# Ledger of designs, part 4: VHH binders against b3qqe0

Target 1, 332 residues: b3qqe0
Amino acid sequence: MKINLDRTSSGFCIGVQGTIHVAEEKLNQSGELYCLGDVVHNEVEVKRLEALGMETIDIPAFEELRDAEVLIRAHGEPPSTYETARRNNLAITDTTCPVVAKLQKTAKMLHQLGYQVIIYGKKIHPEVIGINGQCNDEGVVIKHPDLSDEAEIAPLDLGRKTALISQTTMDVPGFYELKKNLEKLFAEHGHRNPGTKSGEWMAVRDIDITSEKTGGRAMPELVYKDTICRQVSSRNGKLRDFALANDCIVFAAGRKSSNGQVLYSICKDANPHSYFIEDVDEIQPEWFVGENGKPVESVGICGATSTPMWLLEKVANYIGKTFGDDSGNPDA

## First folded at step 1 (VHH)

Design b03 (framework vhh_nb_b201)
Fold by ESMFold2-Fast, scan of step 1:
Structure b03 (fold): chain B 332 residues (1-332), chain A 121 residues (1-121)
Amino acid sequence: as target 1 above (332 residues)
Amino acid sequence: QVQLQESGGGLVQAGGSLRLSCAASGTIFSDNAMGWYRQAPGKEREFVATISYGGSTYYADSVKGRFTISRDNAKNTVYLQMNSLKPEDTAVYYCATEGLWFGELDSYDYWGQGTQVTVSS
């Protein structure tokens, strides 16, 4: 039986994996590290790193901290966090995801060009706080694409040139629903890009925003940039394909994870020989026996976005040692 | 503002049935997974069932075969049909939602106020 570990569509995204890896390296070197907020929204992984010497701190504790090393998580931080670090002589280990860092730069430049920046996202999400900090906290955060939340749209100035961007983890359909509703709202207020029948907003590229020749002057007044991370947004399709590629699927996640339940249902729909576990002790020998009483040809190991890779590796190693592995390497 | 409102709880004898409803506001309903959790006195909140945006369902082993989760997108409502109820099913039942695209990296879940289900022996 070949054991296939899903390293691409399961577990933490590459940005979060980078953060965990850097945290582990620092803890192995010094035995201590402060992390500003939960490194991930998985209490088991947080406690694992804390056992290695990591201390999770909040903003008030960070502001009082002096002469220490602090990890900045994958979702990034606003400029004010870095200003505090400089004043307090804090050494920053910055693990901001490159996608998020680019998004922050995009938001900053749109704001500097005079655009009212609309952020499709959740106002209190740390990534959104980081993005909005690049806009001097003047960005308008909208979570409900149908514009049904009056408090979200109240800050909008319908007469200003405006740019729509998104938190990286939001849904693509919601982003384009929001864009369509904003186009209608602004057009009904008399603000549209010249030559548009339905008030369409223009997609802009990084080169349009950063152009030294035009300084953004070639851009229309109403623009958008789809900043959603496709590594996260395409996981459903990749996970379905992974489930179809194996005879049997073992899916690992916390039982309380709603995201885990949704992702597991995708596996189960694609492959009825899919089984949910929280840890290796739940694995049943019968799962790896085919219709002819012989071992299945392949077993796929996958999990939720909150499932740490070490657990998936533990599962793969357990199955390989206990039930056999024809590949010679569970990760092959 | 996201709001979830549960209804349909009550007192029922063992072996009986109840249907819980959860009315959701805004656009979160059509794009997000919807689920049911429960909490018995002195215990932590536990997962019961979830239904994905596409209608795929998953159940806790303790309720599989007895409970059915469904959704009505026209009414922005998710339902939990509870059959063959046991005294052990006695709990406050909560409706919850999170967007798939928030991932597990977003710590915010939207919860209803809960509805009491009491199953007598």
Scores: ipSAE 0.000, ipTM 0.177, lowest interface PAE 11.5, mean pLDDT 80

Design b04 (framework vhh_nb_b201)
Fold by ESMFold2-Fast, scan of step 1:
Structure b04 (fold): chain B 332 residues (1-332), chain A 122 residues (1-122)
Amino acid sequence: as target 1 above (332 residues)
Amino acid sequence: QVQLQESGGGLVQAGGSLRLSCAASGRTFSDYAMGWYRQAPGKEREFVATITWGGSTYYADSVKGRFTISRDNAKNTVYLQMNSLKPEDTAVYYCAADSIYDSEGYTLPDYWGQGTQVTVSS
């Protein structure tokens, strides 16, 4: 049987990889590290780091902590977290994803320029809390692109210059639906960018927001910046295609990850011979036997964005060694 | 804001059925994906089922074909119909409000209920 490892739509995104690598390095040096919140929703990876000395703490525990080193995970934290760290003499190892860090800077600068900042996202999501903290918690968080939630839109001041940005993990279609509906809402209340008959908002770039030459140029009153991370947003369709391309699928993810379970269900619906594991000890020999009593021709190995590539490689190696492997390059 | 209250848990015999209900209060019930999670003694909380605001359903492999998630938006209620129950289904079952579009890999549900105990006798 051929073993096919999904390297394109499975495993840690670059931001999570960065967080894990820094955590490993710190633990190797000191043997002790606190992490504020779950570093990743994969218990096998958390258990591995805990064996090296990592301890996961929540906000109440963080507020009581003194004279320790704390890792800030990929989704980032608001300014108040760093203020608490300074007060409590905590050394911060900040692994905020570069995409998220750039987004926080964008939000801060738009807020400083006087824009009402609208954030497409979940109000209680840690990344959104971090972004909104850069806006003095004055950002308007909208989750429902159709503007059907009156509570979400109640804080909007339709007479203010306004900028739309997004949490990095939101859906691209929803972002542009929200933009279209906001354009209509503001235009109906008399607020439009000059020269726009349909009330179109202007796309802005980082250079437009941060430019030192701003003294000679005014930025438009109604703007947007598409801040959704494309590395992650393309994975769902690719996983379906991957599941269809193999006789049997072994999907590895943390059990408490709702997104991981959704991705697994997509695989299972496309290919009934899909099996969920957290680690190799759950793999069963009967999964690799077809209804004709012969070994399956191909096994696909995949996972969620919370699944480390080393785990997927471990799964590939285990299956190849234990059940045979006819491919010359099982993990390529 | 969404607040969640589960009901319908209890003791059932293996092979039996049970229906869990989760009453939601707050302004945005119909806009949330609603889900069920469970936690067995000595184990981590695990995903069971999710239903989107549009009615699409997703299930954990261990319950697919036996459990059915549904929602009644007019009553602000989500249900979990559990058929062909096994001793391995014994757990505290939690209702959760979440968005399936907001997370890639490591985000938790936005809101949790306090849980309802389901015990399946062998």
Scores: ipSAE 0.000, ipTM 0.164, lowest interface PAE 13.6, mean pLDDT 81

Design b05 (framework vhh_7yz9_2)
Fold by ESMFold2-Fast, scan of step 1:
Structure b05 (fold): chain B 332 residues (1-332), chain A 122 residues (1-122)
Amino acid sequence: as target 1 above (332 residues)
Amino acid sequence: QWQLVESGGGLVQAGGSLRLSCTASGSIFSINAMGWYRQTAGNEREWVAFITSGGSTTYADSVKGRFTISRDNAKNTVYLQMNSLKPEDTAVYYCAAEYRSGDDWLSEYDYWGQGTPVTVSS
């Protein structure tokens, strides 16, 4: 059997790679580092760094901490976290992903301009907590783009100027479905951008948000900015193609990774012979036997943006050594 | 800054085909993703299709299987091949582009074309 490792659409994105690299460097220098929350939603990688001296702490423990260095992970933190660090004299190593940092700046500026900020995302997600913190926790978080969850939309003030943004890991189709449904909802309340009968919200750019010189006119009352990370969203199609190109797929990710679950579902829908693992000990020999009772011709190995490449390489090595090319051939 | 110029719209009978083109110009930054939106009279602008610089595609359910998005990176051009057109596809079609300066995502912007009308006769 041929073993194919997906190096293109699997493994850490640049932001996560940066966080892990900084964590390793700090641990090599001091042997001790606190990380606020799981450094990545992959228990295998967390345990590896903990073996090097990292300690994962939560917000209550962070609030009691003194005389320590704390890593801020790629997902970012709200302003309150940095305020606590200053009060407690904590040294912050900030590895917030640049994409997330820009999104936080966008949210802050829209809020400062008086917009009601709607965030397409999950309310309890660390990234969303960070973004909403830039809006003084006044942002309206909507996860269901069809507006079916009354609790999500209850906080909306339909008469207020409003801006829609998104958590970086959400889906592009859902974002535009949400925008479409919000346009209808606000128009039904009589709130539209001037000169627009269809209720269309206007796309805004960084220049539009930051410039006092937008032709001497205020920005439209109803706006949106697609803040979804294309490094992550472009992986969906590539992963589907990868799954279709192999007889069997072994997908490695943390169980807590929402993106990992979504990406695995893409693999499973494209190739029913797709299997989810957190580590090599979950791999089953039966996965590599085809319907004809012979070994499968190819095995694809892939993972989420939270899965380190070293783990995917470990999986490939394990399968190669345990099952090999022509697994079950007495000549091997 | 990028400018988007659309072409290929017009009148067509139900069951017919049209190919829309959109060419981006004016910036040194690489285009991250390009796509198509459409807007019907009295309705909101809706997303139709997106294509990334790597060629990954996503389609709205209403057009999946009938429309195909493609791009020519050397020409900074995106195409929308529209087959099996229905009267419900009648709309003004807008091209959109998102770009970044290599790895500098801070340079990302959303640009829109002027819109290209498409009318499908029943």
Scores: ipSAE 0.000, ipTM 0.115, lowest interface PAE 17.0, mean pLDDT 79

Design b06 (framework vhh_7yz9_2)
Fold by ESMFold2-Fast, scan of step 1:
Structure b06 (fold): chain B 332 residues (1-332), chain A 121 residues (1-121)
Amino acid sequence: as target 1 above (332 residues)
Amino acid sequence: QWQLVESGGGLVQAGGSLRLSCTASGFTFSEYAMGWYRQTAGNEREWVAFIDYGGSTTYADSVKGRFTISRDNAKNTVYLQMNSLKPEDTAVYYCATPGYLDESGFSYDYWGQGTPVTVSS
């Protein structure tokens, strides 16, 4: 059985790696660190850091905390979190992903320029809460691109100048479906962009939004910026190709990872012999036996952006040691 | 095959400048965020600078105002312009792309051999 580890589209992104590294450094220095929410949506990695002295806390516990050090995760936090930290004399170690930090700045500037900000995303997601906090919680969060959810669209003011942005982990096709449906909706209510076809929304760049020369003065009334992270969106195609290239897929991610569930679904759709695990103890011997009763020829190992490469390597080593490995792995 | 090749390192005096380059191959460079990291012997890797696919930049506090990250998508290259160099900037510099790092921030398969920078006192 040949074991193939996906090093192209799996494992932690730079932002998450930065968060883990900073947490480890702090714990090595002080032996104590609070983390606001799960540092990653992978329980094995959370438990590893907790063994080093990290304590995961929720918002109610954070509100009661005094005179302590708190790590802010890669997902980012709204301004209210930093206000609470100041009041409670909490030292913040801020590991907000640079892509997310830039998105928060973009949302703030669009809101300050008077735009109604529409966020393609999940209302309860920590990243969206952070982004919407930059809009004074006045952003309109839409998850369903077909506009079928009346509760999502109820806050829309079709007479206002409006900007569409996205949570970094949403799907690119859904973003452009939402844009198409919003263009139609706003056109039907008479809101138009000067100097373009009636109802067309125009792409804007960061320099257009934040520039003192541009700063909203020359910007159209209906705009959008595709803020979806390409590290996430480009992985879908590569992951599908990887799943098709192997007889069996073992996908490792935390059960709570929304991104992990989406990526696993892509594997399962491409290859029905795909199996989800959180750690090696969930691996079952029957997964490596083909329909003809013979061992499978190849096993692909992959995961979500919240899955550390060390876990994928641990899975590869475990399968090689337990079920045989002809891939040339030194640990087999 | 993903490949990153760093160049431009060398010996420079404190207060001097140096420009590092990292040429990428094997992926659609313009669609990926790129970062610079540095590592001294016996120490863990430290994040230095980040540039997203749209050109937005972020810097570690230790280098803010002194270093500038930029990219040239036509050449599949990311740059790190280092000004006002200090002895503490002495390290091996690596460029990285998201998803190819272990929990310490390093993956041997996707990191070139690095480019050493020595800043004399």
Scores: ipSAE 0.000, ipTM 0.139, lowest interface PAE 13.8, mean pLDDT 80

Design b07 (framework vhh_7yz9_2)
Fold by ESMFold2-Fast, scan of step 1:
Structure b07 (fold): chain B 332 residues (1-332), chain A 123 residues (1-123)
Amino acid sequence: as target 1 above (332 residues)
Amino acid sequence: QWQLVESGGGLVQAGGSLRLSCTASGSIFSDYAMGWYRQTAGNEREWVAFISSGGSTTYADSVKGRFTISRDNAKNTVYLQMNSLKPEDTAVYYCAKSYGEDLWTDSGEFDYWGQGTPVTVSS
């Protein structure tokens, strides 16, 4: 039985891994660190870091904090957070994901160029709060790409030059559905880019937005930039392919993780012999027996973005030692 | 215009059964994962069950073995068959479609909600 670990579509993305690594390094140096909000949405991992001396705090506690070191998570924070840190003499360990940091810079520059910034995203999401803070909280956050939510649409000024960007974790089909519906809405109001037959908005690149040489000069009035993180958005397809490539799938995540359940359902759609676990004690010997009582040829081990790689490695090691491991990696 | 319309709620004795329905209009139903959530007064909404576009299902631990989620793409409808109902199942039940995954917060939030259908289970 070949044991395959999914290292490409499971576990923490590079941004989250970076945050965890920095937190561990700081805790090893000082034994104490505040983290603004949950470092990851995984209670087991949060408790592991808390055992090392990390304290999770909320915004009210952060505003009262003085003379301390605070970790900023991968999803980023608005300018107001850094202003509070300066007033309160807080040392910031900033682990904002480079993808998110670039997105915040893009939003700021589009806003400074006079664009009405539309953010495809969730209004209350921390990443969106950070992005909208770069727009002086004047960005229009749209969650429903069919434009069905009147409250989301009410702030739109159909006569303004407008730029569409996205929260990094939103879905690619929804972004392009939103773009198409915005193109129609603006064109029906008489606002379109010159020379476009159907009112198409122009795709812009980072160099078009941020370049001193061309910054904004080559950009028409109605533009969009697909800011969805492909490391995250391609994971669903890669996870499906991974599930199809193995005889049996063991998917590890927290049982109360809604995201984990959605990703598990992707595995199960591709491979009916997919099984959900929270830890190794739930693994059943019957899962590794195929038709006619013979052992399966391959077992794939995968999980949610919030599942740490050490847990997936623990699962691989357990299955290998208990049911036979011919993976070619005796160390797990 | 997306509309989700829930029906089938009501008053039922403990141990009884109800079948909730959610009918969608205004877009391509078959392309979306659908879910059921429930909310008791003063508490946040909690997820109950998901069904993928391909028909694979997942359930909250509190309802496993008792509830069954299913879909009929020809009718643009998702169902929740609730068996062996307990007083703890008393809640307003909401149908939701997924717009996208939030992998950062791991919330698994659905962005479009129906109006809800109340379910009361008497002891």
Scores: ipSAE 0.013, ipTM 0.419, lowest interface PAE 7.8, mean pLDDT 83

Design b08 (framework vhh_brivekimig_d4)
Fold by ESMFold2-Fast, scan of step 1:
Order: structure tokens, then sequence, then C-alpha cells
Structure b08 (fold): chain B 332 residues (1-332), chain A 123 residues (1-123)
């Protein structure tokens, strides 16, 4: 059995790598660091950093904390978190991903310009909470692009000027499906951009949103900005190719990772013999037996942007020792 | 003041190669990820490639993977794009862009971008 580890399209994105690196450096310097929420949506990596002296705290514990240093993870935080830090004399080590920070500024500006902000994403996800905080928690969060969830669309005001943005880790096809369905919904209720044949919403850039010359006055009433991170979305095609190149796929990620679920679905759609795990103890022997009753010839190992490479290497070593010979060229 | 000065564009035949350069000044070059963005005639801007501040991480658009190589020389404050196996669809104005921080966003919008250099792939 050949073991193939995906080193090019799996593992920490550079934003997550940055957060982990800063956390490790702080722990080496002081031996102590609070982190607000899971530093990454992968419990195995959280436990590794906790062994180095990191303490994961929740919002209630953060609100009671005084005179301490707190790491803000890559997902970002709403303005209320920084206000609490100021009141409690907390030193913030802010590792918010630059992509997320720019998205938060975009959301704030759209809200200030009077737009109803629609966020393609999960309402409870930390990144979305941060983005929605920039909109005074008035943003409309939609996860289901077919508009089938009535609770998600109930807050929509179809007569307001509206802007669609996305959580950085969502899927590009879903974003454009949502845009198409919103165009139809608003047009059916009499709200269209002037001169559009099918009720199309207009793409906007940061320069359009932040323009001091126009103050946003020249912007159409119905707009969108594709804020999905390209370093994440560019992995989709490569991951599909990787899944097709192997007889069986073992995909490692945290259960809470929205990106992990998206990437796993891509693997599963391309290769039905794809299996989700958090750690090696979930691996089943029957996954390595093909439909012909013979052992599979290749096993691909991959993961999400929240999955550390050391965990993927642990999975590869476990499978090789337990189910196969792993006698391949590591440079291939 | 952030300043980005590009060079290296030109006319080449399909299958040819070009190397673009971007000389940066006005900021701490090694502290920022840098990107190449292109705009073909009649199309919007397309992100091509990014490199982290240290040079340790690179990203590529699917359309250029395996053909283009992004690199940087922090001692010279210079960004490069080596373009091999050029195709007619690579014809575009190429822009050097400064990202928001030391890690790349991969977005086609940046803190600052240059004037652009024209690459034409045709005979």
Amino acid sequence: as target 1 above (332 residues)
Amino acid sequence: EVQLVESGGGVVQPGGSLRLSCAASGFTFSSYAMSWVRQAPGKGPEWVSSISGSGGSTLYADSVKGRFTISRDNSKNTLYLQMNSLRPEDTALYYCAKDLGEYSSGWDEFDYSSQGTLVTVSS
C-alpha cells in the first residue's frame, strides 16, 4: 500500500501558521499566555500548545480577567472584545489574519454607508461574530445559498440597499449561488440596480467602498464583494485532483472546522472512499480494502487549513505501521 | 511613500519566457507579503501569485501553477515573477502589489499597487 501525504494543499494556511508561530514565541519568552477561544479549530493542536503553557479561555473568563496578556487568534474579534480588554487592562497580542482584518473593515464601511450587510457564513463561527460586530450585530447571516432556511432570511429587508460579503473560508460556488438567488428575490420584490436586465448586483472593490471623493455616493444600491480567501479556495481544485489520484482518502480536521467540512465534501464528491477523522484512533481497517476485496494500492492523506502538518504525518505513520508497507519514495 | 517600479514586460511567442521585476521602496519590504496581479484586455483584475514577507510561503492561481514562479530578494527590496511556457491567454498588464501584512491574502485588492507592465504573447 502506497501512502501519499498532501503537502501542497493541506495543513495550516499562512495566516494560521502566523498565529501558531506567535503563540509559540510568546510561550518561549514568558511560559504563560491566555488565548481567547481555541487557537485553531483542531483540538489536538490546542492540547499541544496548552502543554507548552497556553491557557484557553472563553468570553466569561475573559471578561473577569485582569492585568494579563491575551492572544487574539486568526479568526479575529468584534469591537466589544477590544473594549473589554481596555477596561480590564489586558495586553492584546493580535494575530488576526490580514484577510480577516480587511474583511472586517469592508463590513464596517458598508454598514456605515447604510447598506444592509448579508454575510455568507455560519452565524456562530468566530470570524462571522467578528465581522457582524463591525455591523453592530445587524448583519444578516445566511449559510444556505438556496434560501431554504426561513430563519436566516427572516431579517432581510428587501427594500434596503444591500451588500453581500462572505466568511473567508466559505465555498466560491455557494457564494455565487447565494448571489443569484438574492438577485432574484430582490428583483421579484421590485428592487433592482438601474439598467440591469436580470437584476444583477454589482461587484465593488475596496477603493469603491472607501472612496473619499464620492463617499460611496456613486455606489449602486445592490452590491457584492467576493471576500473568500483565495489561498483557501485555490486548494479546492488541487484537493479534488489529489482525491482522484488515490484509491482511498483519509481526511484529518477538527469537527468544528467549517473549512474542514467544505474540503472534505470536495474529497467525498470526487472519491466516495473518503473518510473524516480528528485523530488516528478513528481509522477503520475496512477503509483499506477495495471493492474487489484486495487491499487498496494507494491511500491519500490530506486535511484542512486548521490541520497541522505534524498531525498528517502522524496519520501517515500510523497507517503505514498498522495497515501497509509505506515503501515509497518520499521525494515523489 | 510606498513606491513600486516594475520592469520586464514585452512581446514573446507562445512557449516563451519572461521575468518581471518590481523594485519596492517606502516601507519595510521584508515585513509584507507581495503579489502579482494581472488585467487582460476587457477583463477585470486577476490575482496571479503571492509570496510571504520572509519568502517561505508562495501561492499561485490555478491558471499559472507549474509555469510561473514568484520569488523575492529582501536584501534588494525586489519582487520577481518568472513566467515560463507562456500562452496567448497570459497577455495582460501585470501589476506588483503590496499586501496588508507579512502573510498573503490572495485577494486581487491590496494596500498599494504599481502602474503595471504589459506582457503580450503573440507572434
Scores: ipSAE 0.000, ipTM 0.212, lowest interface PAE 14.3, mean pLDDT 83

Design b09 (framework vhh_brivekimig_d4)
Fold by ESMFold2-Fast, scan of step 1:
Structure b09 (fold): chain B 332 residues (1-332), chain A 122 residues (1-122)
Amino acid sequence: as target 1 above (332 residues)
Amino acid sequence: EVQLVESGGGVVQPGGSLRLSCAASGFTFSDYYMSWVRQAPGKGPEWVSSISSSGSTILYADSVKGRFTISRDNSKNTLYLQMNSLRPEDTALYYCAADYGDYEGLDWFDPSSQGTLVTVSS
């Protein structure tokens, strides 16, 4: 059985690497650091950092904290978090991902320009809470792109100028499905961009939003910006090809990871013999026995942007040692 | 009237050091992530390093990690790149950019400044 580890399209993206690096540096210097929420949505990595002295705290504990240093993770935080830190004399080590920081600025500026901001995402997700905080919590969060959830669309004012943006880890097809359905909904209410045949919304760039005059033109009434992180979307095709190239796939990620859920679904759709784990103890021996009762020829090991490479290496070593070469290659 | 002015480049022998500076004006420097990007003759742009608005998050390309140090002085609106143990492959025009580090590929970088030339030769 050949073990293939995906080193090029799995593991920490640059934003997550930044957060982990800063956390490790602070812990090596002081031995103590509070982190507001899970540093990444991967329990194994959280426990590793906690062993180094990091303490994960929630919002109630954060509100009671005084005279301490708190790490703001890659997902970002709303303005209210920074206000609480100021009141409680907390030192903030801010590791908000640059992609998320840019998205927060985009949301803030769209809101300041008077747009009703629609966020494709999950209302309770930390990143969405941060984004919506930039909109004074007035953003409309939609998870179901088919508009089937009445509670999600109830806050929509179909007569307002409106901008659609997305949580960075959502799926690109869902974003464009949502855009299409919103175009239809607003057009049926009589709200269109001038000159559009089917009520099409207009793509805008950051420079359009941040300039005083949007490049010499007023911004349209109905706009969208595809804010989905391309570090995720560029991995989709590579991961699909990787899944197809192996008999069996072991995908490692935290179960709370939105990115992990999306990437695992891509593996599973391409290769039905794909299995999700958080750590090696979940691995089942029967996964490596083919339909003919013999060991599979190849196993692919891959993961999410929240999965550290050391964990993928641990998984590959475990499988190679336990189910690999005849002689127990581990002892060679 | 956003202006970024790079300086500090020059000719240096392998193993030498240079310190690059980027003087920023026309925007609130302390609100922006800052990056160094380089472009070698006949090659596309390569991201080198980024630093967050407060300086708390610092990232390096694998090719320069351990040799280069990025820093900023928000009171002077200036970004720095300390380059040690320089190699011939570090020869390039170096640019600073005010951004959020959201690289998406070929169209993420469009330098508005002239850059500063670093030549490492023996």
Scores: ipSAE 0.000, ipTM 0.129, lowest interface PAE 14.7, mean pLDDT 81

